# Designs tried in a protein design chat: VHH binders against o75319. Part 193

Target 1, 181 residues: o75319
Amino acid sequence: GNHIPERWKDYLPVGQRMPGTRFIAFKVPLQKSFEKKLAPEECFSPLDLFNKIREQNEELGLIIDLTYTQRYYKPEDLPETVPYLKIFTVGHQVPDDETIFKFKHAVNGFLKENKDNDKLIGVHCTHGLNRTGYLICRYLIDVEGVRPDDAIELFNRCRGHCLERQNYIEDLQNGPIRKNW
Short names: E, the ipSAE of ESMFold2; O, the ipSAE of OpenDDE; V2, 0.75 times the mean of E and O plus 0.25 times the DockQ between their complexes.

## First folded at step 13 (VHH; framework vhh_4orz_3)

Design id3 (at its last look DockQ between E and O 0.84; V2 from the best seeds 0.83)
Fold by ESMFold2, look of step 13:
Structure id3 (fold): chain B 181 residues (1-181), chain A 120 residues (1-120)
Amino acid sequence: as target 1 above (181 residues)
Amino acid sequence: EVQLVESGGGLVQAGGSLRLFCAASGFTFSDYSMAWLRQAPGKRREWVALITSGGYTTYADSVKDRFTISRDNAKNTVSLQMNSLKPEDTAIYFCARYSDDDLGHPFDYWGQGTQVTVSS
């Protein structure tokens, strides 16, 4: 279906590279079939994503799609040269250990394979906020040893919007460190 | 208009099985992830099983290995096979369309529900 996610238009399409990391976060790009309900300045297609990344003098080396749906765009809408990974992540609840493990494994694999370049891992869910922010912060906390509040602040600043779900924030701040990498 | 109609509920003894069915209409069913939710007396509504259009499934811990969600995109149906039922599974069961929306309601349409009662 062609229905635009709630408040999707209110969010910046693409954040800024998170300094000291290989991450950049964005909201879900929408294939052309959604554009009938959007003003031209509201559009954000898979092509628009890559143009905006290029404008920042960055390059994507992996896209991790956290949505629990396939209706927004197809992997075939992305350049063949950029690997795409779907990790079906249930929203509204703290991601389970299997999901966290898959995310960490993908990031660690990317860093190993891309040690000789500076390409970025693009991460998105529907709005590029809650599931995206949680998993990026969970990685920084568990794998890189970043303090929870520092990880959250870095994500919020670079995304340009704050993590909103209290259960995610509480788990990041006060929940257990996960050793699954 | 979107319609979701559940069937197959009833009374069953602990340890027994039931199969629930959901008929969907009014939308492109194969585009959407679907779910079964339940609401026990005095408790919040909770999802118990989700399934993507491509057949990837996720279960709540409380029902894992006992319940199986499946779908038939050609017939626009979702089903829930419920085995090894416990009295704690007593609830109204709802078929729902999953929105994948963190800001809005996670389920944007649901049916009337079907009662499942598990006796000892």
Scores: ipSAE 0.755, ipTM 0.891, lowest interface PAE 1.1, mean pLDDT 92
Fold by OpenDDE, look of step 13:
Structure id3 (fold): chain B 181 residues (1-181), chain A 120 residues (1-120)
Amino acid sequence: as target 1 above (181 residues)
Amino acid sequence: EVQLVESGGGLVQAGGSLRLFCAASGFTFSDYSMAWLRQAPGKRREWVALITSGGYTTYADSVKDRFTISRDNAKNTVSLQMNSLKPEDTAIYFCARYSDDDLGHPFDYWGQGTQVTVSS
């Protein structure tokens, strides 16, 4: 059967909206086939994602999926009203410039088209932590001019968990700014 | 039981080509991304190519434009076409399942490997 990612159960399913932004991070929702390996209270499905977002009095306007697999859930499991964008991002390594650019372009496009609402950009990888945190922080740093430490702190606080990978943290703090076009 | 069995390795001259094959069993092949890894003598194992279930591919810079990864979901196989081979490509090549487990090892299964030797 499908393997549940290591320590996936230990992470909060959904973070909080990042103040001053349209970002919200969450761990990957799992399709029904994973439920037999989970206690009921541990389950987190695509439907559960939307319920939890609603509980926060928020609405998703876009989902950016950064995983490099399709085994977790299908885009068809999501409401048709919410656009789904896949940006295949290899784990454990700092995303390359092309991946960073794709992410920035998607975010900027969404913001341009959604000026009349307050819908959120939901971003996730496997745990909604490392790849997710890096790209969100990279955006805040490169596009919004946020100090690296402030961006990291904001993400960690809102996600409820801290970025774990030192290479990501190091690149955010000391790495070069990536092009925005 | 998950099994990955590599084949197609051998000795080839620089500039030559080889095609590696991997037969997978014991899991729903079409659900998983797959990869080729290699380990040269005295070096750490590194991934050289990744492919998603839908056929999206990623390559290491060292093999980009020379290697091509492909898969056949109907036959549960993944292949690596290696062109313009260099002595630096000499290594044991492993077929691996890429689970995308961020906190665990992202390559949770791999085969016994097949030796590729490129002579100058």
Scores: ipSAE 0.892, ipTM 0.944, lowest interface PAE 0.5, mean pLDDT 96
ESMFold2 (binder alone), look of step 13: mean pLDDT 84; pTM 0.845

Design id4 (at its last look DockQ between E and O 0.87; V2 from the best seeds 0.82)
Fold by ESMFold2, look of step 13:
Structure id4 (fold): chain B 181 residues (1-181), chain A 120 residues (1-120)
Amino acid sequence: as target 1 above (181 residues)
Amino acid sequence: EVQLVESGGGLVQAGGSLRLFCAASGFTFSDYSMAWLRQAPGKRREWVALITSGGYTSYADSVKDRFTISRDNAKNTVSLQMNSLKPEDTAIYFCARYTDDDLGHPFDYWGQGTQVTVSS
């Protein structure tokens, strides 16, 4: 039932705000039932997420959950009412065009609705690395015209861990620009 | 212990239909996303359909619009309706539990498989 994702403990819970963007990336927070398998210092709950964001003097205005499961936490476990969007994203493969479109649409909608504040879009998958990094970078490349290597470097630095999945990296560096506006 | 048991495989002619079944036990079935995988002769095992506990589904392009994954959380079963079968669908089909883990293996348990053979 409440198995901790493989190597989840090895990753920093929350990254830093990505300069020049409204993004912050993090690993999936785990609801209380997972905590019996965790040392106190290993815990990262929905409440811990919000506390860590606040410690950075930031505020979340949207959470985009890219996991292809519903077992890690429920939106009602969040300590505050923050808009929450689930985009079921199949792992281990480059996200399909429908998924990329949904992500871009959500980000563009948030930016229009939140142009008068500085709230962040929090994005996570299971570890906050591969699916998360891919979609953030894809957005920066396709919508904001950022060079692939610059987008990847910015993500890696601010997440505190590098994108690891080679098929994602190859697609970002050498794949087509997605023009699904 | 986690167990997944597939059934419903067999020999069918091209254009035909077949329904596969998977009985799950040993875990809280309704907490997990589930999948059907297949392995054709000489090919690597690939997923063909995924379903979340809430019923959201995804399909490989090769089977989209022909295959339908479904689940019954009360009976701990997952099914794969396979329509308009082609010889290329010939494979051993496995029911699997999806981890949603990019770093580890995407599936942590699967059954013994059931053979599907599609004749021309």
Scores: ipSAE 0.747, ipTM 0.891, lowest interface PAE 1.1, mean pLDDT 92
Fold by OpenDDE, look of step 13:
Structure id4 (fold): chain B 181 residues (1-181), chain A 120 residues (1-120)
Amino acid sequence: as target 1 above (181 residues)
Amino acid sequence: EVQLVESGGGLVQAGGSLRLFCAASGFTFSDYSMAWLRQAPGKRREWVALITSGGYTSYADSVKDRFTISRDNAKNTVSLQMNSLKPEDTAIYFCARYTDDDLGHPFDYWGQGTQVTVSS
């Protein structure tokens, strides 16, 4: 059967909008085939994602999926009105420059095209924590000029969970700035 | 029961080529990303290539432009074409299922492996 990621149930399904940004992080929603292995209150489907966003009086304008698999849910499970972008990102390692650039380009493109609204950029990996946190923080640091510690603190606070991988944290704090073009 | 069976390993001279094969069974193959891992003597197991269900690929820096991973979802197979082989490529090569589990182990199943030896 479908493997539920380890400790996936222990993480908040959806974080809070990051103040001063258009970012919101969440854990991967799971398609119906996973529900038989979950208690009803543990289920988090693509539909549940949108309901929870709505409960926060927010609206998603873009979903960036950083997972390196397609087993969790199908893009067709999402409303057609919300663009879906897949950036295949290998876990456990710091994203490469190409991945970072793709992410920055997507974010900048969205912001340019959505100046007239307040829709959010939803970002997720498996737990919506490590890869998600790294790339959001990398953007804030490299593009917005935010101090690394401030970016990390902001993400952790809004996600409700802290980045766990030391290599990601170390790269954000002490690694080089990546090109923006 | 999930099963992964590797084949195609052997002895080859430096600069030569090999093609590894993996036959998968016991799960919905097309739902999962697949990988090739290798373990050299005295070293830790490392991934060398990944491929998604849709055919997107990633490679370790050490094998980029030399190795090519591919898959056939209709036949439940994944292959690794290895060109321009080097002695440092000598290792046991494993076919593995990639789950993208960030907090757990990202590879939950792999085969018995196939020996690849590259002589100088």
Scores: ipSAE 0.861, ipTM 0.930, lowest interface PAE 0.6, mean pLDDT 96
ESMFold2 (binder alone), look of step 13: mean pLDDT 84; pTM 0.837

Design id5 (at its last fold request DockQ between E and O 0.95; V2 from the best seeds 0.88)
Fold by ESMFold2, fold request of step 17:
Structure id5 (fold): chain B 181 residues (1-181), chain A 120 residues (1-120)
Amino acid sequence: as target 1 above (181 residues)
Amino acid sequence: EVQLVESGGGLVQAGGSLRLFCAASGFTFSDYSMAWLRQAPGKRREWVALITSGGYTSYADSVKDRFTISRDNAKNTVSLQMNSLKPEDTAIYFCARYSDDDIGHPFDYWGQGTQVTVSS
């Protein structure tokens, strides 16, 4: 029994590249076993993800999976040529310093290794919104020096949905800069 | 249907240890992350330990280094070893299935709970 996440069907599968960054956010793709509970037009598989990225004339160079579960799809469902990184991120709470550090380390490593191409970092949690938005914004604020409100607005616009969780928004706007990168 | 049945609760003196057990049925246990929650008198129910199907663990700050969550995917069980118990650990402890759902409830099923009482 593969439970479809609450309101997962209601979220745009893939956002747009965030201008001035290498990020693109999306909701979790679901492996075939979930499709029994989905109409054909509701499906969003790992293959569908790559097709939608290609439709935007973009290419993924890394997928960072922030879900705290292994049930949605297996890394083997992804093309072997695309690096995959799991960062188990507990939801409903501001990610801890260890999680933030792992995310920053992964992004910085990607940017160094991909300096000579234009590939994107794909980031997702379950809905591609709260945990995803928080960590992307935290990176932009702490590492790139972006103003909190500007980072949040950029993410919301490009994801196509606003960050919903108030404790994340409050921490981004008024919380400490994390200097553990 | 999903069933989670806790056991192993009881009365323990401060500084002591206790091991809780949870038997799971009605779902593909090895697919899901699992948790222990607790609810102290007059307090909200809160998670204290999480474990993925692959064995990655996380702990609330209040119990870190004192509690250890583990699971046996062959037996469909999850357990919580609680060491160096404090009176503040007194609570009803619930075994829960972690949904990883950012929108809905973070735990979609939990049991009836087992009482842990830590005396001074």
Scores: ipSAE 0.782, ipTM 0.904, lowest interface PAE 1.0, mean pLDDT 93
Fold by OpenDDE, fold request of step 17:
Structure id5 (fold): chain B 181 residues (1-181), chain A 120 residues (1-120)
Amino acid sequence: as target 1 above (181 residues)
Amino acid sequence: EVQLVESGGGLVQAGGSLRLFCAASGFTFSDYSMAWLRQAPGKRREWVALITSGGYTSYADSVKDRFTISRDNAKNTVSLQMNSLKPEDTAIYFCARYSDDDIGHPFDYWGQGTQVTVSS
């Protein structure tokens, strides 16, 4: 059977919408095969994701999956009404320019096409923290002109957990602005 | 029990080619991304190539355009084609399962490794 990621249960399943943005971060939902290894209250399925989003009176308009695996759930487990985008992102290392560009392009495309609604961009990696936080912050910094520390603080507060990878934090704070096209 | 068994290592001259193989067992192979890692003498282990269950690949900058990772889900195998080998590619190469754990170690299993030596 599939292995549950380290400390996955310890992280809030879904964060809060980031004020001033369309972003919401969450940990990876797990398909049914994982449920046998979890207590009922620990389970977090694709269906549970949408229920929790609804409880916040929000609606997902796009899911960006940053995981570099396909073992957690299948796109078919998601409602057909919500677009799903996979951006394979290697963990533990700062994302490369291509990955950053793909993310920015996807976000910008969504915003351009969804000006008439308030649907959210749901972003997740395995824990919905490090890769997710980095790319969201990178977007805010590079595209929206937000100060790095402000972006990081905003993400951490809304996610309910702080970025844990020092190399990510350092790159956000001190690294160069990445090209937007 | 998860098992990964590497083969195909050896001695080659600079500019030469080598193909490594890995046989996996003890888990649902097609569910997991797989990787090749290497560890040179006195250096830390590093990943060189990754491949998802669906065949998406990534490479370390040092091996891009020279190495090719592939997999056969029906046979539970992973391969690494290494071309244009350099002395700095000398290392023990490990086949690894990539769990994509962000908090823990992202490679949760690996084999005993196979020695690759590239002479000048």
Scores: ipSAE 0.920, ipTM 0.957, lowest interface PAE 0.5, mean pLDDT 96
ESMFold2, look of step 13: ipSAE 0.765; ipTM 0.898
ESMFold2 (binder alone), look of step 13: mean pLDDT 84; pTM 0.840
OpenDDE, look of step 13: ipSAE 0.877; ipTM 0.938
ESMFold2, look of step 15: ipSAE 0.780; ipTM 0.904
ESMFold2 (binder alone), look of step 15: mean pLDDT 84; pTM 0.839
OpenDDE, look of step 15: ipSAE 0.864; ipTM 0.933
ESMFold2, fold request of step 17: ipSAE 0.732, 0.756; ipTM 0.886, 0.889
ESMFold2 (binder alone), fold request of step 17: mean pLDDT 84, 84, 84; pTM 0.842, 0.841, 0.837
OpenDDE, fold request of step 17: ipSAE 0.919, 0.917; ipTM 0.957, 0.956

Design id6 (at its last look DockQ between E and O 0.84; V2 from the best seeds 0.74)
Fold by OpenDDE, look of step 13:
Formats: C-alpha cells, structure tokens, sequence
Structure id6 (fold): chain B 181 residues (1-181), chain A 120 residues (1-120)
C-alpha cells in the first residue's frame, strides 16, 4: 500500500482563510487506500476536506495541487463543480520561475472569473506548508505588494503552522521579485 | 518487497552517450513518480531527473537538454538517456522511487546503483 508521508498526521488538516485574500491552505487529502494505515480520527479524505471547509462557512472555487506525485488522490475523487489544477512542484528547493508563473497565472485567472462570488482558492502540497506557503507568499509579495515578513506571518497564522524551510524563507525575504507575466 | 535494479552503466568517452535502465517491482509502479539520482566521489547524492506517472518530467540544471528520463508503465521500467556526456557526469547512478515526502526522505527506495565513468 501507499506510504503515509512523515509527520503528515501532525499537521492540521485545514487552515483558515487568509484575511484579505481568497487563499486557504490544507494538507494533502488521502484516498481510501490510505485509511487502513490510519486511525479513524486521523483520516482526511477529499470528502473530509469539503466538509471541513463548509464547517468554516466557506466554499472552495479552485484546488491547486502542488504535489509532484499522483499517489495521494485522484481528481475524480473531487466534486465536478470544483476545478482542479495540478502544478507539479519539486519539494525542498525553491520553485523555479516557470512554476511561480503558473501559480500566479492560475490565481489571477481565478480571480478574474470569480469576481461575483467569494469562493476560495485551496492550495496544498504534501503537508500544505512549505511549497504551499512559499507560492502563496510569493504571490502576495510579487502581485499584491505585501511586505515579505507580513506575508509569511499571515500565512503561518492562518495555516496554524509555520513555514519551516529556510531556503524558502530567505528567498521570500531577500530574493528578487519574479515576473508576473 | 520493493526492488529497483539498475543496468546500462559503463565507461564512455566525453561526448558519448549511455542509456540506463531500471526495473521496478514490488509496488504499483504507475502510482509513483520515479527518479534518477547520482553520487560522485566525495560529493552529495543529487537528483538529476524526475518523471511522474503521467510522464511529466523535471531535470537538474546540470543535465538539462542532455539527459532524458522516460518510463514504461506496462513494463515497470524507467530509463535515462544520457547524451553529450562530460567527465563531471562520472558517478554512481541510482534509480529511485519519489514519494514526495517533504519531511522524510523524498526518495524512499533506490537500487544498488550502476557506475558511469566518462573519460576525457
């Protein structure tokens, strides 16, 4: 069977909406085949994701999956009403300019098409922390003009866990702005 | 039991080509991204190429446009075509399963490796 990612159980399944944004971060939901390796209270399926979002009185309008694997769940496990976008993102290293651009483009496209609602952009990697936090913060910094430390603090507070990768933090704080088009 | 067995390594002159192969068994191959890693003497092990189950690929800058990773899900194999080889490509090359674990080892299984030596 599929291996549960290390420390996956230790992270909150779903964060809070980031005030002033349409972003919400969460850890990767796991398909049914993983459940035999989890206690019932540890399970977090695609269905559980949507239930937890509803409990927050929110609605997902887009899911951006940043994992570099397809073993966790299938797009077919999601409601057809919510678009799913895969942006394969290698872990541990700072995302390249192409990946950053793809993310920005997807977010901007969503915002343009969803001006008439308040649906959220759900973003996840494996733990919904490092890759997820970097790209969300990169967007806030480069596109919204947010101060890097403010972006990081906002993400950390809303996710309920702090961005941990030092190379990501340093790039956000001191790295160059990436192109927006 | 997960097994990865590399083959195809050898001695080649600079500018030459090699094709490495990896046979995988003991897991659902099509569910996992696969990778090639390499370790040169006295250096850290590094990934050089990644490929998802669906065929999306990524390369390290040092091998981009020279190396090509591919896979055959029907045969449970992954390959690495190495062109325009350089002496600095000399290393033991490992086939690895990429789990995308951010805190654990991102490559949870790898083979014994195959030696690639590029002479000047």
Amino acid sequence: as target 1 above (181 residues)
Amino acid sequence: EVQLVESGGGLVQAGGSLRLFCAASGFTFSDYSMAWLRQAPGKRREWVALITSGGYTSYADSVKDRFTISRDNAKNTVSLQMNSLKPEDTAIYFCARYSDDDYGHPFDYWGQGTQVTVSS
Scores: ipSAE 0.701, ipTM 0.867, lowest interface PAE 0.7, mean pLDDT 95
Fold by ESMFold2, look of step 13:
Structure id6 (fold): chain B 181 residues (1-181), chain A 120 residues (1-120)
Amino acid sequence: as target 1 above (181 residues)
Amino acid sequence: EVQLVESGGGLVQAGGSLRLFCAASGFTFSDYSMAWLRQAPGKRREWVALITSGGYTSYADSVKDRFTISRDNAKNTVSLQMNSLKPEDTAIYFCARYSDDDYGHPFDYWGQGTQVTVSS
């Protein structure tokens, strides 16, 4: 369908590369069928995503799509050379261990295969904030040993918006460390 | 107008099986992820099964391996096969459309529900 997600227009399309990592976060790009409901300056298509990444002098090497839906855009709307991975992540609740495992596995696999370049992992959910921020921070905490508050601050600053969902924040700050993949 | 109409509820002996059905209309069904929710007496409504338009499924721990969600995009239907039913599965079951929206309700439409009662 053509329904624009609530407040989607209020969020910056693409964040900044998170220093010391290979991550960049963004909100879900919307295929052309949504553009009838958007002013030209509000549009953010899969093509717009790649143009904005290039404007930052960066290159995507993987897109991880965390949405629990397939209605926003099709993988064929992306350049053929950019790998795309869907990890269906239920919103409003802390992602389960299977989802966290899949995310860590995908990131670790990418870093190994791309050790000789500087391409980025693009991560998005619907708004590029709550599920996206949780999983990026969970990776940084569990795999890279970053302190929870430092991971959250880094994500918030580079995304340009603060993590908002309290159960995610509480799990990151006070929940168990999941050191295994 | 979005409409979701559940059917197939009833009284079932513990250990038995029941299959729920949902007929959807008023939207492009194949574009949306769908769910079954339930509300037990005195409890909040909670999801028990989710299914994407492409057939990927997720289940609450309490029903995993006992319930199976499925959909037929040609008929605009969602089904829930419930096996090995327990008295704690007693609830009103709702067919719902999943919004995947972080700010609105995660389920933006649901039906009137169908009662499932599991006796000892």
Scores: ipSAE 0.698, ipTM 0.871, lowest interface PAE 1.4, mean pLDDT 92
ESMFold2 (binder alone), look of step 13: mean pLDDT 84; pTM 0.845

Design id7 (at its last look DockQ between E and O 0.90; V2 from the best seeds 0.81)
Fold by ESMFold2, look of step 13:
Structure id7 (fold): chain B 181 residues (1-181), chain A 120 residues (1-120)
Amino acid sequence: as target 1 above (181 residues)
Amino acid sequence: EVQLVESGGGLVQAGGSLRLFCAASGFTFSDYSMAWLRQAPGKRREWVALITSGGYTSYADSVKDRFTISRDNAKNTVSLQMNSLKPEDTAIYFCARYSDDDLGEPFDYWGQGTQVTVSS
């Protein structure tokens, strides 16, 4: 099977650009094989993702896929001109240091390579909320010096949904600053 | 229709090795990440190893460097090689399908389990 993730239909497909950052978060796009289980208005394909980004007058320069699976869509479903990076991130637990490092390294590399444009880093997990919100906030806290509550508020507002997983929230608020290497 | 059947459990001396196998059916196996979990007496079930359809692996700290998860997408099988076994590894071991669902259950289908007992 190609089961629709629990409550995936309840979440906005794409958030808004986070002001002062290069991030935009979204839920996982689903390839055509999932559409038989969805009403037309519920569909959110890889093509729909790009159309919605264009509707916001934005352009993706990198997609970071945090899912620990490859069943939702194929990288080949994306335009060849948009870099795609998979960072397998185990869900339901605070991401380990190796995962956090990979995310920070990817973001820093993108910012260096794209300093002369306004392209965005698109980040998603399955719902574009918990793993996505955690890693974006971890970056803002550790690398940009943003206060934990301000990072969380910014993410929640721009995603359109609040971070839900309490262990992530507690780690962001009360956990140690992670090394940037 | 989803079926996960474990085998290969048994009794082994501390320091020994054992290999577990899981046969999967009733779903498109190559689409899913798979896991081995264990449940020790009086403890909660915990994952010990995960593997994606493409072969990327992750391990719990308690088994890292001692256990190796692998899969064969053509045969619909997952295996767990367990080396340097300790009495603390005594548990029922379960093969499971990883949902990658942030909001729902992280493991949505389970095998019946196979007992591993490590004697001191």
Scores: ipSAE 0.732, ipTM 0.886, lowest interface PAE 1.2, mean pLDDT 92
Fold by OpenDDE, look of step 13:
Structure id7 (fold): chain B 181 residues (1-181), chain A 120 residues (1-120)
Amino acid sequence: as target 1 above (181 residues)
Amino acid sequence: EVQLVESGGGLVQAGGSLRLFCAASGFTFSDYSMAWLRQAPGKRREWVALITSGGYTSYADSVKDRFTISRDNAKNTVSLQMNSLKPEDTAIYFCARYSDDDLGEPFDYWGQGTQVTVSS
């Protein structure tokens, strides 16, 4: 059956915009088939995502999906007005250089094309935490020149939850800078 | 009930090839990413290949360019073509469903495994 990810319910559905950036992180929205396993207040659908973003007086301009599965929701469940980008990213391990490059390229492309608005880049993995946090922080560190600890702290604060994987944290703090687009 | 059944393992000489198969049942196969993992004697289990429902693939560095993972959603099967086999590829190979559960077990179902032995 449709397994709800471990501790998925314990995480805030949507974080807050990261000040000074266009990033907002959220956990994966779940399609209707998951609702039978959730209390009504625990449900978080693609529609709920957009409602919550609106409640923050924000607007999504791009969704970057980092999950390595397609079982959570379909791109067709999203409004046609918001571009959807899939970057298949294996969990538990530090993303490879190709994945990092794809992410940076997507972000830079969005910023270039959206200079005239303030729409957000929504990024999610399964919990919107580890893969999401790593790639956002990697961008801030490599492209924006932010100190690793500052990037991590900013992400954690805005997401409302802390990065949990030590290998990700270690790579951000002490790993090499990756090639920029 | 979710079931994964591997086949195709055996003894092969170094430089040879094998093709492993996995038959899946008990779930909507096309909704899930699938994986092959292996466990050598005295070593930890490691994933070697992943494939999404749409056919996107990822490989461990140790098997890249030698192994090819594929799937047939109509038949609920996933395969692993193993070429240029090396003695260090000797292991029990497992078919697994990849759920992408980051904080839990990302491989939530496993087969019993099939033995692959590569002789020098």
Scores: ipSAE 0.838, ipTM 0.916, lowest interface PAE 0.6, mean pLDDT 96
ESMFold2 (binder alone), look of step 13: mean pLDDT 84; pTM 0.837

